# Ledger of designs, part 46: VH-VL binders against q86iv5

Target 1, 237 residues: q86iv5
Amino acid sequence: LDSCSICVDFVGNSLNDLLNIILNSGVIGTCGDLCSAVPGGQIVDTVCDLLCDYVGVDEFIKLISDVDPDPIYICEKISVCKTNDNAAASLDLVQINPQNGTVGGTFTLSIAYTVTNTIATGQLAFNIIDPTGNAFGDAVLLVQQSPEQYTQQFQFQATPSEQESFPNGLYTVQALVCEGSCGSPHPNTYTLANGTTTFTISGADSSSMSGAGSFSGSSQSTQTGAASGSGSGFALF
Short names: E, the ipSAE of ESMFold2; O, the ipSAE of ESMFold2 at other seeds; V2, 0.75 times the mean of E and O plus 0.25 times the DockQ between their complexes.

## First folded at step 18 (VH-VL; framework fv_ciduvectamig_arm2)

Design y3 (at its last look DockQ between E and O 0.73; V2 from the best seeds 0.00; counts 0 for: pae E 2.6 > 2)
Fold by ESMFold2, look of step 18:
Structure y3 (fold): chain C 237 residues (1-237), chain A 122 residues (1-122), chain B 110 residues (1-110)
Amino acid sequence: as target 1 above (237 residues)
Amino acid sequence: QVQLQQSGPRLVRPSQTLSLTCAISGDSVSSTSAAWSWIRQSPSRGLEWLGRTYYRSKWYNDYAESVKSRITVNPDTSRNQFTLQLNSVTPEDTALYYCAREGTKYGAFDYWGQGTLVTVSS
Amino acid sequence: QSALTQPASVSGSPGQSITISCTGTSSDVGYYKYVSWYQQHPDKAPKVLLYYVTNRPSGVSSRFSGSKSGNTASLTISGLQAEDQADYHCSSYTKSYTFVFGGGTKLTVL
């Protein structure tokens, strides 16, 4: 229902298509020329047209073509997502279970955080850094998160894939609460809190990987106070 | 009228670099209304797009996954041309090579060079 | 990435209509509207017949028409003529900033 979440979701899902169309076409004169080429049906075209027309086609193209395009930042520049330069939060808990597991095992990351000044548009994000330095993760979009205590769980299965082989060794978990996109250099972006924990994987040789599928972790939102959020899909900040 | 004229060696030994040049007349390699591609054709694979270069506020390249570790396509604005370099060639790279212009109105190759048959053999 | 699937050959008599299919995936033919068709006579470079699925460049006969449904594009040649005997290739732009081609279709005019 929320226009900020709709904008972030649209930009996040359509960014590659928008860039592809902009670069391949060379010159685009109207929002209609751009947005009608974006696949996904009438709803996607309508959202694209509304956002593009609001800011103007030339500015929309500039925002999409940025060196480091960021869906939250784009939606803030369009003014459908609000910012709060005084947002504040702390991390109360970053916990991973089990702390010692195996390839193919399921891990649960639990994060508790306290908002002390409203997060207008931000993220709860995590990275998991494997023993070789390769990272993967996820994020949840936070919109108008009032001062309160919140909890969030993420689960993933350590199934080897082309993106992550899950080698034996020590893994580092880094969690962030941010106003704006975590790790972004854009204005109105702040890391409000961070925390770390570790876990180990043992018992199977990662060199025997068979080329299995992608990251399967999913988030489940749990809180003790009133809150609303939606996933943004940007985790590796 | 746009014309594309190819030049370059027709015989290349395995493991060497294949280099071809495409000279442009009637248009500019830096045109924001065009992109400049290399496409090859062989009996076993038919037409195969290899990569392109184009100018949109800066120079961009896109390469086919099958060759992206070995290919470079470069513009030369002073000579109004663009080049293909394909490293570490094998006999499987034997093909008829074309340069082509992509008119920017949604992805069609509207002008083609004459073709250069390149044989990779020792 | 994947080659688009075309029939290896088709044939027809003068005056008939024929249709050549081009089947891809949801990441190419089924994704954008950037589908094009090319005619190639022996020992000649390909020549564009259609772009944007249906559009004809100046100088291309109205006997050539195109369509797309789902992951399949089609080229139709009506009023077949001897000069139409050639190879026909389809191409699609992809969501990955690349182009892919079909394997080609040899049209024989009987």
Scores: ipSAE 0.386, ipTM 0.731, lowest interface PAE 2.6, mean pLDDT 87
Fold by ESMFold2 at other seeds, look of step 18:
Structure y3 (fold): chain C 237 residues (1-237), chain A 122 residues (1-122), chain B 110 residues (1-110)
Amino acid sequence: as target 1 above (237 residues)
Amino acid sequence: QVQLQQSGPRLVRPSQTLSLTCAISGDSVSSTSAAWSWIRQSPSRGLEWLGRTYYRSKWYNDYAESVKSRITVNPDTSRNQFTLQLNSVTPEDTALYYCAREGTKYGAFDYWGQGTLVTVSS
Amino acid sequence: QSALTQPASVSGSPGQSITISCTGTSSDVGYYKYVSWYQQHPDKAPKVLLYYVTNRPSGVSSRFSGSKSGNTASLTISGLQAEDQADYHCSSYTKSYTFVFGGGTKLTVL
């Protein structure tokens, strides 16, 4: 994995712990004092120390304590992730299968997109809007995506939970490809393309099975050669 | 030397509010190197941390899950003290109540008040 | 029940070593390094003995030492003395911005 992906993954996974440590300790004088307290083992400590030492402990704390912290933005501010204000892409396909399903059923979202100017650090993101307007979604990190055609698949099971009951009706899928975090107000952030599709849930099983919806995805590129990096993400826009 | 002096009523009726005060000398309630906690002790549960207040560019509070719907811990910078309010008490809230300072250099409760035995009974 | 599990009592003779365990979960003792130990004599408030698992405040004897493995922290008292007879409490900071305590251990010096 590249430095940018490592930074975004570290910050995304450790943000709550970093804030907890900062607030509990009050005064932190060195990166070692901060980073040694972060759980996750030697690799996490090492990544934390490297990133913190690069900008200095005071600036690192300031970035984490921002009222609207964002892992991609933080990693761009410390210059581990690059930006490209001229990034460009288009969405070729946004397709969900099946078009008509049931509560508890499995849905596969397929997205194809073409990059025409390199995406330096960005996201491929989607939201699913239920019939009542409640939204949920996910994103994948895009790092140094050269001009090429790409495909990505996501899969989820429509299992009712406190967050999403999966009511009968029409669902709208919105997909975005972005430079920077999709929906973020931060500098160097652009929506490069968007697309939509729909599906329905009807004839639901009334078994009252409890659970939480989850997402999984696999990156699949149409290019030949070295594998591209991937990561987990967050999106709700 | 930091000293914590507690005050407040020792008998409270069920369903009422338990209110205790902790006066601080030798330190400031707004110190960014400290946090200010209430901890209680009973034979059935031992020591139990209830909540805290502290200043880190603004005022924060953290509360134990078991009491968070009923508890308030407030600073009073003009009197250099902090208070506990615990609403809707039951006999299960009968305990010896301590205020304590968490010194951030230690990450531990390094100064304690004298303790106040509070009985909840009709 | 207390959030952290300690033995109710331990005993030892002067000069011996004893160890008191404190078992929690992966969200408290097993998560951060913020584990502390307190000594409490009868009718007194607790006094901090160890912090950050292993560190001693100024004035605490080097006979007291601490360790942690997984979800279990340990306090060891070597060279046991009559004045060590007291209650001992462990505490851990949690991933949820809170503290939890053990049920306490009564140490008897025989």
Scores: ipSAE 0.472, ipTM 0.783, lowest interface PAE 2.3, mean pLDDT 87
ESMFold2 (binder alone), look of step 18: mean pLDDT 92; pTM 0.946

Design y4 (at its last look DockQ between E and O 0.56; V2 from the best seeds 0.00; counts 0 for: pae E 3.8 > 2)
Fold by ESMFold2, look of step 18:
Structure y4 (fold): chain C 237 residues (1-237), chain A 122 residues (1-122), chain B 110 residues (1-110)
Amino acid sequence: as target 1 above (237 residues)
Amino acid sequence: QVQLQQSGPRLVRPSQTLSLTCAISGDSVSSTSAAWSWIRQSPSRGLEWLGRTYYRSRWYNDYAESVKSRITVNPDTSRNQFTLQLNSVTPEDTALYYCAREGTKYGAFDYWGQGTLVTVSS
Amino acid sequence: QSALTQPASVSGSPGQSITISCTGTSSDVGYYKYVSWYQQHPDKAPKVLLYYVTNRPSGVSSRFSGSKSGNTASLTISGLQAEDQADYHCSSYTRSYTFVFGGGTKLTVL
């Protein structure tokens, strides 16, 4: 586990709490004042202190309080994550199985992509658009991803929830490979490749069942060592 | 020294809007080191935080879930004040209302107004 | 009715120490370190005694101290004096950008 991944994971997991603490008028004259208030124990406090002390408390607060705070961008601005304006990749395959499933069923999204110039800090992301236009998705972090071929899988269960009912119909999957955060307006951010596929949900309607949709991803490299990743649901687009 | 001076009617009829004003001296309503809250006190509920307004590169509002559908807290930078509006009041809204400052140095409600007892009845 | 639970009353004799508890949940007292205590004399507005669980503002006696364990915060008053007779309130910032208060504790100095 590298320092860039640690930074992005920390900021991603703690951003709401950091903003909450900053917006609440706590005594924030030092990084210690800010970081000791962050829940998560001694390791979280230590990572917070190191990152905050590196840029200074005023700049750290400014980055977190920006109109569109972004964990990758924040970690790039503090120089823990690198950028590559010449990163390049292509999408080789975007497939979902089964292509015709049912509510409550499990779907596997497989994405194969080729990196042709190193992705320094970026994302492999997907967005699923239901028949009514409601969208949801997830992403995994890519750090120093060298030129080669990769495969990544995401699985989800189509369990109805207040966020997504999984109505019958045609779903559109959009996949992206990016340098920086996919869809971000920040500098040094590029959509390197995109692709789409579709799938259909049909069958007995059990949309009134309680439950929450979740995502879990894994990564498999083609012709090179395997990598794995798991991300939380984010609004990417 | 920061001082908070409250004003507003002490009697409000049911279904009307309760409106209170808090005038600030010794600080600015747009201070990035402060937040401005309304808190009420009744024998049955004790102290109850209602909501706040504050400036951090833009204006923010936070409201207690119990009143979120009926409350508005607004700054008035030209008069250095902030206001409470509570819509559709009932007798359960009868309380002693305080305005309060949350200061960055204390991280708590360090200055309070004198309180305004508001009675909701016909 | 209050989001945080405090004893309704506590009493003590001058010179003794007393402790007032404030129990919440993992989403308030147990989440952040933003727990504060207020003293309120009759017909007066509350006055802050402690913030960040343990910190005293300037002008607050060192007889007032605080602690927190899990979802419970405590205010301790040592060397109890007649002027300590008042209501005491705890408050916590929440993970939802809000504040909650305890029901209050009436301290009687015997």
Scores: ipSAE 0.279, ipTM 0.647, lowest interface PAE 3.8, mean pLDDT 86
Fold by ESMFold2 at other seeds, look of step 18:
Structure y4 (fold): chain C 237 residues (1-237), chain A 122 residues (1-122), chain B 110 residues (1-110)
Amino acid sequence: as target 1 above (237 residues)
Amino acid sequence: QVQLQQSGPRLVRPSQTLSLTCAISGDSVSSTSAAWSWIRQSPSRGLEWLGRTYYRSRWYNDYAESVKSRITVNPDTSRNQFTLQLNSVTPEDTALYYCAREGTKYGAFDYWGQGTLVTVSS
Amino acid sequence: QSALTQPASVSGSPGQSITISCTGTSSDVGYYKYVSWYQQHPDKAPKVLLYYVTNRPSGVSSRFSGSKSGNTASLTISGLQAEDQADYHCSSYTRSYTFVFGGGTKLTVL
């Protein structure tokens, strides 16, 4: 697995703990003092030390303490992830099946996109907006995506939960391909393409399925094309 | 050597505001290697951390959930002090109140004030 | 009432070892290593005995030792002495930028 993906995963998983430790400890003189306090075991400590030592502890703390920190942006500023201000892509297909389903049913979102200039570090992201305006979504990290055609699938079960009840009605799917983190105000961030589709849920209400569920537990992805990038955490844009 | 000297009233009426002051010598309230806490002690609850103020490029506050809606901890850099305000007190706020420093390296309260026994009663 | 659970009292004879437990949650004792112990004699402010689970400040006897497993921290006092008779408090820093204390343990040296 590549250094950029490792960095984005580490920062994404450890950001809150890093900030908490920085604020509580005050002056931190070494990367070891900071990184040894982060829970997650020796592998996490080693990745933390490597990234922190690469840029220096003072700069690392500054990047983590940004008012609106972003794992992709932080890893770009550390120079572990590359940027391409000329990245270019198009969305060829945004399709969900079935277009008319039921609560508890399984939906497959298929996204096809063509990269025309390398995406250095970016995202393929989507939001699903329910009839009441509530949104949920996911994103995958794209690293060094060479010019080529790609297909990505996501699956989820419409199992009601505290995060999303899956009411009957019209749902809107929005998909984005981005250089940088989709929706981020940070430099070197661009929406390269967007697309939409819709689907409906009808004929069954909540309580058809178990009362437990999470979007991340119902989403799975498959990518085809040139060497696939590693996944990142879930996010909305 | 760090010393913490407390002052403030020892008797407060219910529904009023409890105000205490902690004067610091041997350190600065704006030290980036310290944080400044209020802790109280009663027979029924033992030691209870209430909140803190500290400087890390700007001033921060953190408060215990149990008092978050009623508490304010403020620094006074000109007098090198910090204060506790606890609004709408009840007899359950009767306690021995300490100010304390959270020192560098420790993540722990290494210097304590002398304590102020505050009684909340009519 | 107390966020961390300690036994209300323990006792031992001079020369014995005793252990005081401090049980919290995965958001405090079970998460970071910022766990500390304080000794408090009557009418005195607490004094730090241990920090960072196991570390002793200068001037604290090696008879005091600490450990942590899961959500439970422990203070062990070896070779009990009469002057060890005091209240003992545990504290933990939390994932929520706060501190919590145990209810305290009264140690009686018989």
Scores: ipSAE 0.461, ipTM 0.762, lowest interface PAE 2.3, mean pLDDT 87
ESMFold2 (binder alone), look of step 18: mean pLDDT 92; pTM 0.947

Design y5 (at its last look DockQ between E and O 0.02; V2 from the best seeds 0.00; counts 0 for: pae O 5.7 > 2, placed apart)
Fold by ESMFold2 at other seeds, look of step 18:
Formats: sequence, structure tokens, C-alpha cells
Structure y5 (fold): chain C 237 residues (1-237), chain A 122 residues (1-122), chain B 110 residues (1-110)
Amino acid sequence: as target 1 above (237 residues)
Amino acid sequence: QVQLQQSGPRLVRPSQTLSLTCAISGDSVSSTSAAWSWIRQSPSRGLEWLGRTYYRSKWYNDYAESVKSRITVNPDTSRNQFTLQLNSVTPEDTALYYCAREGTKYGAFDYWGQGTLVTVSS
Amino acid sequence: QSALTQPASVSGSPGQSITISCTGTSSDVGYYKYVSWYQQHPDKAPKVLLYYVTNRPSGVSSRFSGSKSGNTASLTISGLQAEDQADYHCSSYTRDYTFVFGGGTKLTVL
């Protein structure tokens, strides 16, 4: 099962580098030509080579170059991640605390869910929609998650950025449990359960927003490395 | 500054298990930027890479074909060290043993232990 | 037998340049760019001179340079000095998640 997580981590972290190499190289004849150029060191290059050699360099390039590349889907097509078209789950709790907070404050999202048929490769995802309709969120990878009850918490700080100003008003939280990548149009992808809650932001120091680059409400708690690169991957669902 | 300090017996009888320890200071055995290797040297074979351990979401090992049936390399996170276990040794395993750090961004051994000369003899 | 072939010895006079070869296969030297070179003085641990074929760690003299063509990597030492007298080892990462070393080259400065 760790092969699936390794594949999703590799593709998620290396997708842009792979695309740049493919675009800027003249002829890529072997997996070695492609993979030796991927930054991250020899362990990353070895994972690249093993995945590439399994399907062949031409198929690997095709999967990476898809119009809507999706790390989970790519790893399923490579056959390193399994699918279960009968996966089943329910959301038991979607709760955010505090329900009334301020800009710059820290919010904790608690999600409880029950798997009733194994999730082979999927996501636990959330999306936060601000009063103007702008959305941000995060996801964690679920691999061979057996039937059981689970609880997970995410935290984010409401720090204004170019991507989200955190205006005063009502926010909607959407949580999803999925087989496959949440929001993906690809085969073997299913929304298994969803839930919502709300919170408000009022009384804020809007003048304290920094001019820094992209900021996200990424959770502090990720169980796999795949989620650390997602940022706002939930916008597709 | 990363330093590697080796310890272990210098004399081992044939058919027994050779066990060596490498203590790490200035870095963590669980570092995701490093891998931890054992390398030995003899006049007849020169330098020979034996195997490594490293952490990426879980612990992994890679071993040289020549020893893979007899070797184990294990981390010890509580003591910030890693160990070599080589089973069923013969006099051909007599060598100067090094532990080394691989900076995984470099693919090269940038820090080495002081070396332990191990003799396999009855 | 080592997986990588190096000459057993080379010699040169102070101020000259020498080149040490390291020949492997398409599964090691010819596959990745993870080729490294080590200098070893008597009774000392090896010290990395080059990694990624051509890159020098901080503190390594610019007199040391590296290259690779096909399955053969080369270390060139220019402006030989007495302190360069040592053993030199090449290493390559392989497709099998392993490292291999050359047999080593003893450099004598005449």
C-alpha cells in the first residue's frame, strides 16, 4: 500500500517539474532521460524511473501531459494505486470552532466519518467558501482505508492573502469523502459522502494584511505527504 | 556540523553475526534529506557499498546484491543511530567498515564515520 | 570484481594535469547523473571531491573537475600538487537503488 502513497506523493510534488521537462526537452527516448532531470535527489529520481519503466516512457508522458492531470488518477492508471467502485462512507460530524471568529484567528475543523466499504484510493477533503463565493481548501490522501470510524482535525489561520482576503460575513464549509480525487471527472471517482457547516468572521484588522505571495488555509495535520502540495485542489469538486 | 561515531566489536568468529553501530550528531536519522549507509573497504575489493536505511513516510532499505541475503540495516530513532547486522560472516567479510551519510539531494556520501576494522577469524 | 573500472594507478609530475577514468554500464554510470568522486589519504576516511558528475562541494579546489560521456566518467586534476597523492574512488547510483564503486586509483605525484 505504501507504493500507492509514494506514487501520489511523487506525482503531486513533481508534476510541474515533469511537465516543464517534457515541454522543454527535444526528444525523450528513455525514462532515464526524463527522470534524471527531476529535482529532489536520487530517491525521487528512482521512484520516477520505476513508475515510468512500468508503463513505458510514452504512456508515462501521456498521463503526465493530460489536460487535467490528477496524481491519484495517474497512479491508478499506472496500477500502483487500486480502485474500488463499491467504496462507501458517511460523514458523521463536520464541526468548526470557533463558530464566530476574527480575521487572523485560528479555526479548527473537526471531521468524523465512517467507512463502510474500503476506500481503495481517495480523499478526505474540505472546501471553505467565503461570503463573496471565493473558495479555498485542502485534502488528505486515503489509501486502503478499511471499514471503521475515523476522526480528523484540520487547522488554518485566517491570514489575508492575494488568494483570500477573509472578508467579514458568513462562511460555508463543505467536507467530502471520496473514492478517487474529489471533484475529478476521471473514471473510478465517486463522492461517497458530504457534509456542511458554517462560521462567521466579524470585527477584523483588514489593514494588517501582508503583501506576501500565495497563502493558504492548509491544515497543520496531514497524514500523507500528498496533501502538503494540494493548496486549493478542492476547487474542482 | 554532522558527525558519525562508530562502535562495535573488532573481532568476530566465522558463522556469527557482525553488529556495528553508528551514532549521529548534528542531524537526525529520520531526516528526509538523508539516507544512512554502510560501506566497507579491503585491499582485495576496495570500497564496497553494503546497504542503507532511510525514512520517507516509512522506513526503507536497499541492499547490495552480494550481501542482501545476510544484511540488515536498522535505524534507532530513540538513540539517533543506525546499525549494521551481517549474518553468517566468513573471513572474506574482514574489512574496514564505515558508516556514511548520503545527502539525498546530492546522491553522494558527504559525511563518513571514523572506520572500524573488523577481523573475522577463529 | 568492482562494478566500475578504474586504472589501478596513475602518476604525474607537479604542475601537470592527469585524468582518471571510471567506466560502468548503462545501468549505472550511463543511466543517472549521480556519479561522485572521493579522495582518500592513507589511514583516513574518503572525502567527497565531486558529486553529480561535475559539482564541487564547498572547500574543494577548482583544480578538480569532472565529466561524463556515455558509460565513462572522468576526474581531471590540474596543477598537480604533492598533497594530491592519494587514492581516488568513483561511485555511481544504479537503477537497482544501490551504489557501486570503482576499484580505486592510486595517484603518485612524482
Scores: ipSAE 0.128, ipTM 0.612, lowest interface PAE 5.7, mean pLDDT 86
Fold by ESMFold2, look of step 18:
Structure y5 (fold): chain C 237 residues (1-237), chain A 122 residues (1-122), chain B 110 residues (1-110)
Amino acid sequence: as target 1 above (237 residues)
Amino acid sequence: QVQLQQSGPRLVRPSQTLSLTCAISGDSVSSTSAAWSWIRQSPSRGLEWLGRTYYRSKWYNDYAESVKSRITVNPDTSRNQFTLQLNSVTPEDTALYYCAREGTKYGAFDYWGQGTLVTVSS
Amino acid sequence: QSALTQPASVSGSPGQSITISCTGTSSDVGYYKYVSWYQQHPDKAPKVLLYYVTNRPSGVSSRFSGSKSGNTASLTISGLQAEDQADYHCSSYTRDYTFVFGGGTKLTVL
């Protein structure tokens, strides 16, 4: 793992705890005071100390306390993740199979994209919007993604849960390739390409006893490049 | 020295609003190094944290899940005090109510008010 | 109904050491190090004995010490004295921006 991915993973996993500690204590004088309070063990404390000491505790707290804190943006401001304002990419394929399925069925989302100017730190992201307007999705971190063609597949089972019931109707899939966090208002953030597709669910599989929508991801390259597989809790766009 | 002085009614009817006030001396309710909590105590449940208010560039509130739908804790900077309002009380809200300061000593209630016994009864 | 579990009572003779446990979950005692202990005499407000698991405020005797392992925190009182007879409460800050208390432990000095 590279330092950018480690930073984004740490901030993404620890953001709530960092904010909780900052708000509860009020005054934090050193990185050690902040980072020793973060749960997750010695490795997490060490990563926290290294990142915090790199910019200084006051700047680190300021970045965490931003009204719209964003792990990629924070790691760019710390300078462990790079930016490229001239990043460029296109979406070659956004395809969902089957296009007509059922509740409880398995769907495969296939995304192919071409990078034409390096994505320094960005995302491949998607939303699935159900007929009622409820959205769910995921994003994959892209670090130093060189010019090349890339493919990724995601599978999910349409198992009803309290978070997503998978009602009958038309679903919209939106996919984005971005420099920076997709949908973010922060500087150095660009939507490089977008694409959509649709699918339908008809009928119901009431035999499901429990379930939550879940995603499994895979990445493939037609060349020598590869996408980073870091899952992300970035906001849905 | 920090001192917390409580005031408010001792008898409240069911369905009414319980209102208590905590006056602060020796510190400021807007101190960025403190938070201001209400805690109650009953024989059956012991101590129970209810909620707090505090200033960190803006005002924040946190409330216990058990009372979140009925509670409000507000600062009053002009009088250097903070208040508890607990709506729609029942006899199960009968307790000894304390205000307390959380100091810069993480998660510690270092100063407490004298306590106000509030009875909720018809 | 308390969020943290303490023994209802403990007892000891003067000069002995006693330990009071406080058991919670991975979302409170087991999550952060924000565990505190309070002593309460009859008709008095609680008084902080320990914070951040082990730290003593100024004026608190070194006879009071604390520890934590997993989801359980412990208060140890060494050299037990008659004035230690009181109720003892544990508290934990949670990952949800809240505090929880134990049900309290009545210490009797025999």
Scores: ipSAE 0.546, ipTM 0.818, lowest interface PAE 1.9, mean pLDDT 87
ESMFold2 (binder alone), look of step 18: mean pLDDT 92; pTM 0.946

